# Ledger of designs, part 107: VH-VL binders against q0atu2

Target 1, 119 residues: q0atu2
Amino acid sequence: MLDKKARIRTSREYRNVFEKGKRLSGRFLIIYYVENALDNNRFGFITNKKIGMAVIRNRIKRQLRAIVREYQGQVKNKHDIVLVARAGIGKSSFEGMEKDYIAIMKKAGLFARNANKID
Below, E stands for the ipSAE of ESMFold2; O stands for the ipSAE of OpenDDE; V2 stands for 0.75 times the mean of E and O plus 0.25 times the DockQ between their complexes.

## First folded at step 6 (VH-VL)

Design k2 (framework fv_daclizumab; at its last look DockQ between E and O 0.04; V2 from the best seeds 0.00; counts 0 for: pae E 5.5 > 2, grease 19.1 > 18.9, placed apart)
Fold by ESMFold2-Fast, scan of step 6:
Structure k2 (fold): chain C 119 residues (1-119), chain A 119 residues (1-119), chain B 106 residues (1-106)
Amino acid sequence: as target 1 above (119 residues)
Amino acid sequence: QVQLVQSGAEVKKPGSSVKVSCKASGYTFTSYYMHWVRQAPGQGLEWIGYINPSTGYTRYNQKFKDKATITADESTNTAYMELSSLRSEDTAVYYCARGDEWYSDFDYWGQGTLVTVSS
Amino acid sequence: DIQMTQSPSTLSASVGDRVTITCSASSSIGYMHWYQQKPGKAPKLLIYDASYLESGVPARFSGSGSGTEFTLTISSLQPDDFATYYCQQYNSYPLTFGQGTKVEVK
């Protein structure tokens, strides 16, 4: 579970990341990211009807939060990051989503060199 | 039904400016981004930029940053693109296209506006 | 910028043929979209996110691919399919298109 301060909470904050942030696409995920003026990182999660029914979308969102929480210590500080799940994510395994997240975060330069360690 | 209707063809002299309109109907104008794409005679497609009609935020292809200005009027459901300092190389068909915020899949296009730059 | 290169640039085919068009990205991308354009008309979305058929598009069209190589296939070419086809990446800005593949009558 991500604590309250590590979550993007308002529509205004989401819009700021979408409109002013950089965008990178992975196999199952799109990330939007921008440096913030805070002392911590904040994450947002978007799933839409292209993924499937509400029960599937809620499961994917829960799994993405778990992945982000696991690797939060490896993310460079002071960023707002929004994860958008792509239509194909419903066909992915948990491990597939995790690998895609690590790959895209490394490509963005947001992860430390050894970010693929689970410990 | 969704429709994007563009203004008519323009013939302009080098150094002048032109403003092309794109009137949207059949959907909530502020729920989608409006993109602009050009196609020179006998050539392929080239992305110019987009506007978020709900916020007025714009993003440009750097190649067009000093050439194109994209605006939107929510009261008339109309997007605009102004091209400045026209040169012969700007001769092209200019399209508006509706895009999903995350996917940028252009599911509806305007009919195109031919802009011809000649003396 | 990510460059999208299509192969072939021009393809001659007959009705009933199986047609394959390839799109190569200059760096690894997740997915892309395919469009069809007929002379004098705006492009039409065929396939979004590499493999999902847009509503109203005939089932003879299919898309596949991963990483840097993507393919559009028409299983049995119909007269209405003679057109130019474009791929588009949405991995990063600026959005970029392939140069186009013209499918013309043999």
Scores: ipSAE 0.303, ipTM 0.803, lowest interface PAE 4.0, mean pLDDT 89
Fold by OpenDDE, look of step 7:
Formats: sequence, C-alpha cells, structure tokens
Structure k2 (fold): chain C 119 residues (1-119), chain A 119 residues (1-119), chain B 106 residues (1-106)
Amino acid sequence: as target 1 above (119 residues)
Amino acid sequence: QVQLVQSGAEVKKPGSSVKVSCKASGYTFTSYYMHWVRQAPGQGLEWIGYINPSTGYTRYNQKFKDKATITADESTNTAYMELSSLRSEDTAVYYCARGDEWYSDFDYWGQGTLVTVSS
Amino acid sequence: DIQMTQSPSTLSASVGDRVTITCSASSSIGYMHWYQQKPGKAPKLLIYDASYLESGVPARFSGSGSGTEFTLTISSLQPDDFATYYCQQYNSYPLTFGQGTKVEVK
C-alpha cells in the first residue's frame, strides 16, 4: 500500500490540512489539499460513523487507498491531500468512487499535465 | 448525554457588548467544532462562525466578521461568543451548536440565548 | 454565497397527510441537511447528507435529492410534526440555511 512517507499520520498533520488547505466536495468525497514543503505527496483518509459500521468504514478506507495508490504517480508533487468520505459512499461502487476521485482531483487541478489515466 | 448549556438572556444598550457562553458536556470538547448561529425574531437561521476548540482556529461569516468574536476554553469545556457595538438589528436568539469537522451537521444545540438590544 | 430557497414558505396540513417540502440551492452542493424547529426551541437535526436519518428521528421522515434540488418528506404527518423546517448546505462557506417552511394545522 502507501508507504509511510506518503501518509499523513499525525493529528497535527491532518489539522494543518483542514485549517490551511482548500476544500472541494464531490459526490462521495470531500478533499482537503494544501501545498507542503516536502518532495513528496502525503495522503490522509477520514471515515466516520456516518458511513456505517466499522466493517464498512474499513472497507471504504481500503478502497480509497487503492484508488489513491493507482493514481499516485500522476498527482502533482508537494501536496498534502486528505480524502473525507461522505455518508453515501457506502452505497457506491468502487468504480463510482474512482470516478468521483478523478473528477474532484481534476477540479482541484492536482493531476500532472502529462497524466495518462485521467483523460 | 451530550449537552450544550448557554448563558442566560441579556438586555443591552446600543453600542455596548455582550459575551455569551456555551458549556459543553457529555463528549470530548476538542473533538468537535463549536458553531454559532443566530435567529432574529420571526426570522430564519444565520451561521455566524465556528471555532476548533483544540487549536483556537476560527472561521467567520463575513457578515459577522466585525461583529462576533468566538473563543473557547478547553479547561472548562466552554465556548464563547462576544458581540460588539450592539445595535437593535443584533437582537436575536443566539445558539451554539456542535458540528464535526467535515459535514457541519449540527447534531446538538444549546438552548439559545436571547440578546435584546434596546435604548 | 450559496442561496437556499425552500418551497412552500407555509404549508397547512392535517394529521395523516403526506407532506413534501422542497429546497433549491443556487448552485450544485451535492448534499444538504434538514432541521426541525419548534417555537421557543433550538433546531433539531432530522436528515444529514440529503437522505440519512439522524438517530432517534422517526422513520416517517425521509429525504432525497442531489445537486441543486432536495426534498424532505413526512409520509404521515403526526401532531408532533407541526413545526418549521430548514434546509442547510455545508458545501461552501459561509454555511447557509433556507428561509424555512412552517408546517401548520389545517
């Protein structure tokens, strides 16, 4: 999965993204994103009880990690990005989540210009 | 068991200031944002702003940027809202409301504090 | 700012009636929340993210919609349901509410 360097891990890191970053809402996801001072991107994932039981939350988190990993190499560098799952995501397909992720990341302008999986 | 208890009604003269308190209990105070919402007599609801009690970070509705100051005291689990330069138009019931960081659905509300501004 | 417009502003109904309230957003917001408020009381959350029932809320309440058009439905109005209802968006700051729909006794 995502290596430690590519993960937002601490509450302070999450809070920095939520407070100082930009926010965009999609159908299933809300993303918060902010430039960082690193040479790599970091991703965070938020799932809460609004999505459903723990088993559902964990499934959604795994699916979102898979999506992020798939497109990781096509994301502009030097960003901290947090994906917040909306309540309805538990009823979505994996493809639906992926489509929403791509759409919202495009809207945010976070994909590299030479990205080949987003056109 | 979650409760938000606000300070009592206030009667103020124009030009004065008032500070309303909201004491939270039954949950981890720093795990949720505290929002403030006003409702003028016979009118709808207006969002004023919120505070992250864990950091003190605030966000305001521009309409109330120069009117309201929101603070929080973690040691007492109490949020505050101060209204300055009071005018008759500031007469309203002011509510504190708990919301999570992302959905801003206000699941618990204070009982409201009536602030009456009259000469 | 995103404007939220409810329809109707006032609705007269009887116990047992099916009641429908609409909320229109000035721009696409994805989803929104519904509240109930009774005189002299704070609002109460009913529905979050357009269609999810808050814990403790009767099943006769339901919500639907996405984008710019949303609906709150009470399948069979009960005496306890006469109140004012508000929609609220959280897609953009500032957070904004509809002007309210008062459901009163016919």
Scores: ipSAE 0.716, ipTM 0.912, lowest interface PAE 0.8, mean pLDDT 95
Fold by ESMFold2, look of step 7:
Structure k2 (fold): chain C 119 residues (1-119), chain A 119 residues (1-119), chain B 106 residues (1-106)
Amino acid sequence: as target 1 above (119 residues)
Amino acid sequence: QVQLVQSGAEVKKPGSSVKVSCKASGYTFTSYYMHWVRQAPGQGLEWIGYINPSTGYTRYNQKFKDKATITADESTNTAYMELSSLRSEDTAVYYCARGDEWYSDFDYWGQGTLVTVSS
Amino acid sequence: DIQMTQSPSTLSASVGDRVTITCSASSSIGYMHWYQQKPGKAPKLLIYDASYLESGVPARFSGSGSGTEFTLTISSLQPDDFATYYCQQYNSYPLTFGQGTKVEVK
């Protein structure tokens, strides 16, 4: 589970990312991201009913949170990032989701460069 | 000051092997990946592979997987590339280059090692 | 493998000219890097992530693009800028370079 400070929580916060942020699509994920005025990153997660029943959606959310937690120390600070699960994500493995997340974050330039990484 | 110093030029017979060294200084050796890139006479750049010196993990361009073996010695801050079963088409300048973990921007390069394969 | 295609292959220019080099990726990538190489020397990182100048690179160099199309621009060519330029993708393995663009004296 991500730290409470690292979560996007309100509908207003989500709307800001969708309205002002950039968008990139991957195989299983879409990310929306925008610079924030904080010293830290915040993450949000969207799954919808097209993915499957609640048990599947909850599994996907848990897996995505685990992936984000694993790499959060390598993400450039001061960003709000929303991960939107695409309908096809229910067919993916954990490793497939992880690869997709890494690829999108690299394309977006959101991983910190080695000299700028957070401890 | 970051510096990568490679071993000297080699003239080799077909069928033999060569081991090129790349000694790093001026930075924490294990904090960056070490890549190898070749340039045949009058031609462009071709990526061979990398090593993560902190773990020993390697990745190769499939073209070179049976040709090149990349290693590193943390105690001497030195990366190595061994080329086996040399043929005339292996004649090239071989560079080591330091790369960021995620983005592989090669900000420092060795001076290059010319390997000439001639009967 | 992602093919990086540069154009032109050779470009003749005079000191003071504005020079533009294009790099196209065979599939969508986010960003990429540009290198300068002079004869007998190792390549030198010029621009990373399409648009960020490496430390010590003159401001006359700039880069732009995302996805599949990228450009390197030299706003006013200087004698030191006659060289071969390479683009490089990092989206997937194997890492690949463009074939190079030689900028030479007209």
Scores: ipSAE 0.052, ipTM 0.724, lowest interface PAE 5.5, mean pLDDT 90
ESMFold2 (binder alone), look of step 7: mean pLDDT 94; pTM 0.956

Design k20 (framework fv_daclizumab)
Fold by ESMFold2-Fast, scan of step 6:
Parts: sequence; C-alpha cells; structure tokens
Structure k20 (fold): chain C 119 residues (1-119), chain A 119 residues (1-119), chain B 106 residues (1-106)
Amino acid sequence: as target 1 above (119 residues)
Amino acid sequence: QVQLVQSGAEVKKPGSSVKVSCKASGYTFTSYYMHWVRQAPGQGLEWIGYINPSTGYTRYNQKFKDKATITADESTNTAYMELSSLRSEDTAVYYCARGDEWYSDFDYWGQGTLVTVSS
Amino acid sequence: DIQMTQSPSTLSASVGDRVTITCSASDSIGYMHWYQQKPGKAPKLLIYDASSLESGVPARFSGSGSGTEFTLTISSLQPDDFATYYCQQYNSYPLTFGQGTKVEVK
C-alpha cells in the first residue's frame, strides 16, 4: 500500500495535475505529471469506463498501485503523478503493465539515475 | 443530441482581430474539454489549444500562444476563441471540438468557421 | 514536437478493395486516433486509442499498431469511404496530426 502522504486524494489535486502537468503515453498507460512544492511524491490512479466493467477496473487499480509502490524509490522527488489506464490495459499481464510503467517513467525523466544500484 | 454550433464566416483585414464562438448543447458543458483546431485551405489539421470550461484553465500550442485566446461562458454553454494581429497566413477554417480530458479524442466537432484575411 | 507522417499521401482504390493507411510517429511512445474528413465537412472520429472503434462507425474500419507504427484498415471500401484520413497523436502536447491520406476513386 502507498503511504497516505504519497496519494493524490482530492478532485482539486487531480485537476491540477491534468491541467498544468505534462502528458506522456505508453502502451497501456498515460501519465500526467507536475512538480509539486512538497518534500515527497504523490500518485493518483484513474480507470475510466472505456477500459471495461468494474471488476476489471478494480483489478487494474490494485495492480497499478502495487507497481507504483514497488518502484517508488526510483522516482525523482517532488512530483504529483497521475496514472490513467488506456482502453487496452484489460488484456495486459501484470508484467506487461510493469514494463510499460518503467518505460514511460524513464522516458519522462522521472526515474532517478542509479537508484536501482543503491536501493 | 450533442451539437457544437459555430458562428458564421468572417472576412477581416490584416492587423485586425476576430472572435469565433462555439455553442454546445446536448451534454454537460463542464464535463469535457473544448479544443480548437484550424485547417488552412488545402492543408491539414493544426491544434491550437483547449479550455476546461469547469475551471477556465487553458493550454495552448506554443505556436499560437501570442495569437489565440480561448475562453468559455458556462452560463451560455459557449466557448470562444479570439485571434489577434491577423495575417494572410491565418486564413483557415477554425473548428471547435469536444475532447475527453484523458484521451483528447475529438468525438464531436463544430461545423467550422471560415476566417479569411485579405485587404 | 512529435511529428506524424502518413503514407501514402494519396491512394487510388476501387469499391470492394482492402485499403491500408499507415502513420509513423517520430517518437517511440506515440499513440493515436484516426479521423475521416469529407470535402467541406468537419472531421469525424473513427478509431480512438489506436484500435478502439468509435460508436456508430462501420465495422469495416479497424486500427492497429503500437510504438511508432500505426495502421488504419478499411476491409471492403464503400462509396462513402472516399475521403481524407488523418491520424492524431495524444502522447504529448502540442497535439499533432498527420498530413492526411486522400483515398480517391481509381
């Protein structure tokens, strides 16, 4: 589970990331991200009806939270990041979602250099 | 059901300004972004920017940051785009288009407004 | 900015033909929507998020691809399908379109 301080919680906070943030698309994920004025990163998760039924959307959210938690030590500090699942994500494996997350975070420049060697 | 109705064609002189309107109906105006796209005669499509009618937040293509101003009036369900310092190169059909905030897929378009810049 | 390049720029085809249009993104993590535009009309959304068919669009239209290479296929061309087709990336701002592919009668 992600710590309380590491989660985007309010509609206002989500809207700030969508409206002022940068956007980058991967195979299964879209991320929106913006630098914050806090001393930590915060993550949000969106699964809309284009993905499928509630059972599928809830599974995807749980899996994305697990992936983000595992790799949070590699993420550059002071960012609000929202993950939006694309329509095709329901057909992906956990490994596929994980690979996509790593790829888009690296492409965005959000993974800290050498974090995997130290942590 | 869903309709976007734009204002009529305009013929303007170089150096003048024009304000194009886009009246939305058949959906909740504040639930979608309103984008503006132009198409010069015989050319392709070029994205100008969007407004979130719920917050008034705008995002522009940098090419148009000093050219276009996008606004919205929730009381009349109308979006506007003002073009300043018109040049002959601004002659184009200007479209408003409704977009999903996460996908930016333009599922409904206005009929277009031809802006002709000539002396 | 991400550049979208369509191929071919013009395609001559007959009713009943299978038509394939390609779109190449300058960045390896580009994803796209496809639009159809008829003369004097606004564009119409056909395919969103590379492969999802928009509601009300005939099943003869399909999209595929990932990364930098995407295709729009019309399985059996109909008279109403002679039009210009555009791809659009939503990977990053500014949003950008391909230059268009005109499908015209042979």
Scores: ipSAE 0.091, ipTM 0.743, lowest interface PAE 5.4, mean pLDDT 87

Design k21 (framework fv_daclizumab)
Fold by ESMFold2-Fast, scan of step 6:
Structure k21 (fold): chain C 119 residues (1-119), chain A 119 residues (1-119), chain B 106 residues (1-106)
Amino acid sequence: as target 1 above (119 residues)
Amino acid sequence: QVQLVQSGAEVKKPGSSVKVSCKASGYTFTSYYMHWVRQAPGQGLEWIGYINPSTGYTRYNQKFKDKATITADESTNTAYMELSSLRSEDTAVYYCARGDEWYSDFDYWGQGTLVTVSS
Amino acid sequence: DIQMTQSPSTLSASVGDRVTITCSASSSISYMHWYQQKPGKAPKLLIYDASSLESGVPARFSGSGSGTEFTLTISSLQPDDFATYYCQQYESYPLTFGQGTKVEVK
């Protein structure tokens, strides 16, 4: 599970990332990201009605959190990052979501060397 | 049942202002953005801007920045768009449309308000 | 701004025909929607996120494409489908629409 300190939890914090952050899109994911003034990274997750029923949305959220946790050590420090799931993600495999996450994080310049390894 | 009901047609003189209303019902007003789109007679669709009713935050198409002012009254679930310094080129049907924050997909539209600018 | 160009601007078709409408973006985009508009009425969302069918929309409508080229297909045209169709990008602000494709009776 992600530590409480590594989670974006308030509506105001989500809005800050969406309004001031940069946006980058992948096949199944959109990320919004902005540098923060903290000593750590924070992640947020958005799965809306377009993804599907609650069972599907809950599965996607769990899988995305697992992916983020696995690659947490590869992310450059001091960023707030929100992952927004696209409608098509419900048809993706876990491996497909993982590959998309790695690709967009590398493109954003947020991944350190050795992004395919768990630190 | 989601409905967006707009105010009636307006005939205005050049140089005047007009304020169009859009009353929302059947959903949580603060959970969606309200967008405004216009369509000149026989022409296509042009995006004007949106408001987040929860925060009052607005975003405008740069072409309409000095022309349109979008507001929302959360207590009455009503969004407004005011157009200033009207010219004949502003003659159009003006629509409000509900958009998801992440997708900007306009799943429900008002019926439209015809604004005619003539001397 | 991202410019959306639709082709053709007008097409004539008969009931039962397969109709394809193209939308081209001036730069690569990942996110777009399709709308249908009948005379005197507000537009109606048909396809969101390039290929997802909106609830209540008949299965004969489908969307595909990526990058700069997107298509809307009607597999077997019905009388209710004679209308103008618009694409819209949501990759960046300002949001922009194509100029429209009118599907009319042959």
Scores: ipSAE 0.018, ipTM 0.688, lowest interface PAE 6.9, mean pLDDT 88

Design k22 (framework fv_daclizumab)
Fold by ESMFold2-Fast, scan of step 6:
Structure k22 (fold): chain C 119 residues (1-119), chain A 119 residues (1-119), chain B 106 residues (1-106)
Amino acid sequence: as target 1 above (119 residues)
Amino acid sequence: QVQLVQSGAEVKKPGSSVKVSCKASGYTFTSYYMHWVRQAPGQGLEWIGYINPSTGYTRYNQKFKDKATITADESTNTAYMELSSLRSEDTAVYYCARGDEWYSDFDYWGQGTLVTVSS
Amino acid sequence: DIQMTQSPSTLSASVGDRVTITCSASSSISYMHWYQQKPGKAPKLLIYDASSLESGVPARFSGSGSGTEFTLTISSLQPDDFATYYCQQYYSYPLTFGQGTKVEVK
């Protein structure tokens, strides 16, 4: 589980990341990211109705939070990062989502150089 | 290390009640649901219900609604299940199991408590 | 209630065999887990969400399927794999398990 302070919670905070942030697309994920003025990173997760029913959307959100938590130590500090699930992610394996996340974060320059070698 | 330790075996007379305990350690008790599952001798698994220790909210299999009462004590990290009006058909091994609040994937189980109702 | 039916109920196999166990749901679920249980012990989670391998579980175990039909495969059966296997749906309440498939020594 991510700590409370590491989560983006309000729609206004999400809009700030979308409007001011940079965008990078992967196979199953899109990330939006912007530097913040805080001491820590904050993550947001968006799963829309195109993914599937609420059951699928909530499962994907939990899997993404688990992936983010696992690699939290490799992420450059002071960023607000929103993960948006693309249509089709609901049929992806956990490993497939994890691989996509690592590849996107490395390409965005948000991972430390020695992060896990899976791209 | 995550561990769930259940109370010992019980031999009860028909019409009596029994209360089984499940003490959790090695994780944040309120971050997971605690489920109860039974297995009659030589039979399969049957889900009884769960409690969310954080809120006290419970959900039951309708078959057990008038039979089982599930409670939790956050101060001792212990979940309980009380079975009332015992019948010979209630003879079974009763397990507590930790589940993610969404997946209900039972990654850790108690060792089981044999409840025998004499005929 | 969603009924989970496993096939076969009993399977005789030898070490090194490829073993497949099927689980059929009475309605579309797409969300289920697989467990292994040995005599006198609590069940152990093997596969969650149809195809995700639980941490610490050997790679010879795999899960697949969607909708109403799911399979658990053991690619090369080991002595430690003789056990009873259960599927479980988590699509709706009450949570339900299959009746079990016992994998016995041939």
Scores: ipSAE 0.000, ipTM 0.538, lowest interface PAE 16.1, mean pLDDT 85

Design k23 (framework fv_daclizumab)
Fold by ESMFold2-Fast, scan of step 6:
Structure k23 (fold): chain C 119 residues (1-119), chain A 119 residues (1-119), chain B 106 residues (1-106)
Amino acid sequence: as target 1 above (119 residues)
Amino acid sequence: QVQLVQSGAEVKKPGSSVKVSCKASGYTFTSYYMHWVRQAPGQGLEWIGYINPSTGYTRYNQKFKDKATITADESTNTAYMELSSLRSEDTAVYYCARGDEWYSDFDYWGQGTLVTVSS
Amino acid sequence: DIQMTQSPSTLSASVGDRVTITCSASSSISYMHWYQQKPGKAPKLLIYDASSLESGVPARFSGSGSGTEFTLTISSLQPDDFATYYCQQYWSYPLTFGQGTKVEVK
């Protein structure tokens, strides 16, 4: 779960990210991202009807929030980032979603150099 | 029951302007983008632009930025596209189409409006 | 602009045949859709996000592909499949369509 200060909350704020942000696609995720004027990162999550029934969409949204929270410390500060789930995400494993997130964030230049170092 | 109903055929002289309407029903108008696509006789599809009815934000194909103006009236659930400085090359069927914000997939289309430009 | 090129431009096949149409993007894309347009009608969404079947579309239609090469397949051609088929990318603006593939049913 993410603290409410780390969530994009209003349609106006989502709109700003889509209109002014950069876009990058992964296998299961699209991210839209832009620098903000705040002292922290904010995340938004979009799951639409093309993913599946409400139960599936809600599960995906919860899992994405958990992934984002786990790696929040790796993300460059002062960004608004919106994660949009692709239609095929419903067939992905949790690990598959996590790997896609890490890959896309690194490709966007939003992750620290050593984000996936494991001891 | 989603429907997009467009205004009727227009015959215009070169140099004039035309405004085509697209009235939406059966869904929440502000929850989807409204796109405009044209098709010249016997030719393929060409994307003109879209409007986000909830904000009025528009995005245009650069080819049409000086020709097309897209607007929306939330009170009547109607989108409009105005074409200026009409030329014979603008003769085409013009479609409005509903698109998901993330996917830009056009799941519902208007019936089309034939605009004929002739002297 | 990303150019979408379809092949073939026209094909003729018999009822029951398997038909494949390809769409090639000028640069790598992750997302594209397929539409069917019958004469005098507006286009109809068939496949979204490369491989997802739109609600109400017969199961004989399927999509596949990634990167720059995408395919629409009709597994058992029916008479009412006489139409022009278009691919569309939504990876970047402007949104672009392929030139179309006309499918004629013998």
Scores: ipSAE 0.007, ipTM 0.605, lowest interface PAE 9.9, mean pLDDT 86

Design k24 (framework fv_daclizumab)
Fold by ESMFold2-Fast, scan of step 6:
Structure k24 (fold): chain C 119 residues (1-119), chain A 119 residues (1-119), chain B 106 residues (1-106)
Amino acid sequence: as target 1 above (119 residues)
Amino acid sequence: QVQLVQSGAEVKKPGSSVKVSCKASGYTFTSYYMHWVRQAPGQGLEWIGYINPSTGYTRYNQKFKDKATITADESTNTAYMELSSLRSEDTAVYYCARGDEWYSDFDYWGQGTLVTVSS
Amino acid sequence: DIQMTQSPSTLSASVGDRVTITCSASSSISYMHWYQQKPGKAPKLLIYDASSLESGVPARFSGSGSGTEFTLTISSLQPDDFATYYCQQYSDYPLTFGQGTKVEVK
């Protein structure tokens, strides 16, 4: 659901965020983030085999993209951000994932004030 | 089957260097990070650092910065750790361990290499 | 650095006992791994991400906890389980381990 311009698309770009970025862990998510040289934010999504079967991993990816899209306008410009789903995320509700995303983005200093739509 | 096989025990003098090897087999070497952990006699585990074999990127525990150098040779599926300026407190069993890039869960370990530093 | 503190340091138990080992983090991590180490051997991963049982590990091992307090439980201790157990956090660098808990025969 995210525009092409807002997606991290290549292995090289993912590697750059992982190796040079900062890391923050939440309950269901880990984020890696780094400033980019562009005028926009880009997001990447990783769901590995520890999450579960492909059906579960694809559902999680779809839900995370929806969450990121919903809050896209509240993220400070010029960042590449990769969301990595943790093993326990498969047992979370959509609302649980959303709350975790908001909390971790605020802690990282990547969200504008009053970005929490659930709270 | 996954195996990590380390080089044999070393006895070194203070001020010298030692280079320990860790040969990986049974998996794609570049798909996992290789970590190094030490354990002094009768003590617990202490993390030294890791290397991403596909890129050569390394991260060190600050305590081991300028003491440890971690490298990898993709052509031989072998990781190395060199310790310089050895002191008696560097006497320990040194382990290599395979870690998932996101979780750093060490699912396979080398058998350990005892490095003894004595005069 | 995040400090991981285990309790107890030594635990005496008999075969068939329920054994519980705790691990406390100096700051909220929510996530950690448990390892088993026998004398002269490398550690073995038991539980990853606080509560997920590693493949090939007996079902008598379980993990729970969040925030700063985590537990490893062995529901019915077997002779093969007398070993030292370590927790490890991966929330921040450097990665850190607890000091270890030795489970020995009573």
Scores: ipSAE 0.006, ipTM 0.620, lowest interface PAE 9.4, mean pLDDT 86

Design k25 (framework fv_daclizumab)
Fold by ESMFold2-Fast, scan of step 6:
Structure k25 (fold): chain C 119 residues (1-119), chain A 119 residues (1-119), chain B 106 residues (1-106)
Amino acid sequence: as target 1 above (119 residues)
Amino acid sequence: QVQLVQSGAEVKKPGSSVKVSCKASGYTFTSYYMHWVRQAPGQGLEWIGYINPSTGYTRYNQKFKDKATITADESTNTAYMELSSLRSEDTAVYYCARGDEWYSDFDYWGQGTLVTVSS
Amino acid sequence: DIQMTQSPSTLSASVGDRVTITCSASSSISYMHWYQQKPGKAPKLLIYDASSLESGVPARFSGSGSGTEFTLTISSLQPDDFATYYCQQYDEYPLTFGQGTKVEVK
């Protein structure tokens, strides 16, 4: 579970990331990201109706939070990052989602060099 | 159901401006971005920009930054695009199109507005 | 900007033919969309996210591809399918379209 401080909470905060942030697409994920004025990173998660039923959307959301939590220490400080799950993510494995997350975060310049080799 | 209805054809002189409207109905206007796309006679499609009607935030193709101004009026569910300093090269059919904020897939389009610039 | 290039620019076909249109991106992209446009009409969304069929679109249309190479296939061309087809990327702003492929009667 991510700490409360590490979560984007309000619709205003989500809008800030979407409007002012950069966008980068992966295979199963889209990220929106912007530098914040805080001493920590904050994450948001969006699973829209194109993914499937609520049970599937909730499962994906839990899995994405687990992935983000595992790699939290590798993310460059002072960013608000929103993960948007793509329609096809429901067919992906946990490892497939994890690899896509690492790849897209590295492409964005947000990840430390050893993220792919965490023991 | 969902409809986007645009204002009628315009014939303008070089150096003038024109404002095209796009009235939305059949859905929650603030839940989707409104994009503008042009098509010169016999040519392909060019993306101009979008507005988020819920916030008023706009994003433009840099090619059109000094040419197009996109606005929205939530009280009438209408998006607008104003083109300034018209030149013959601006002669085109201009479309509004509804896009999902994460996919930018244009599932509904206006019928198009022909803007002809001639002396 | 990501450049989208379609091939062929024009294709002559007969009703019942299998038609394949390709779209090449100047850099690797995750997903893209396909549109159909008939003369005098606005474009219509056919395929989103490279391979997902839009609601109400006939099953004879399909999309595939990844990275830089994408294809739109019409398995058995119908009279209503003579039109111009466009691909679009949404990986980066500005959003860009291919130049179009016109499918015309042989």
Scores: ipSAE 0.014, ipTM 0.674, lowest interface PAE 7.6, mean pLDDT 87

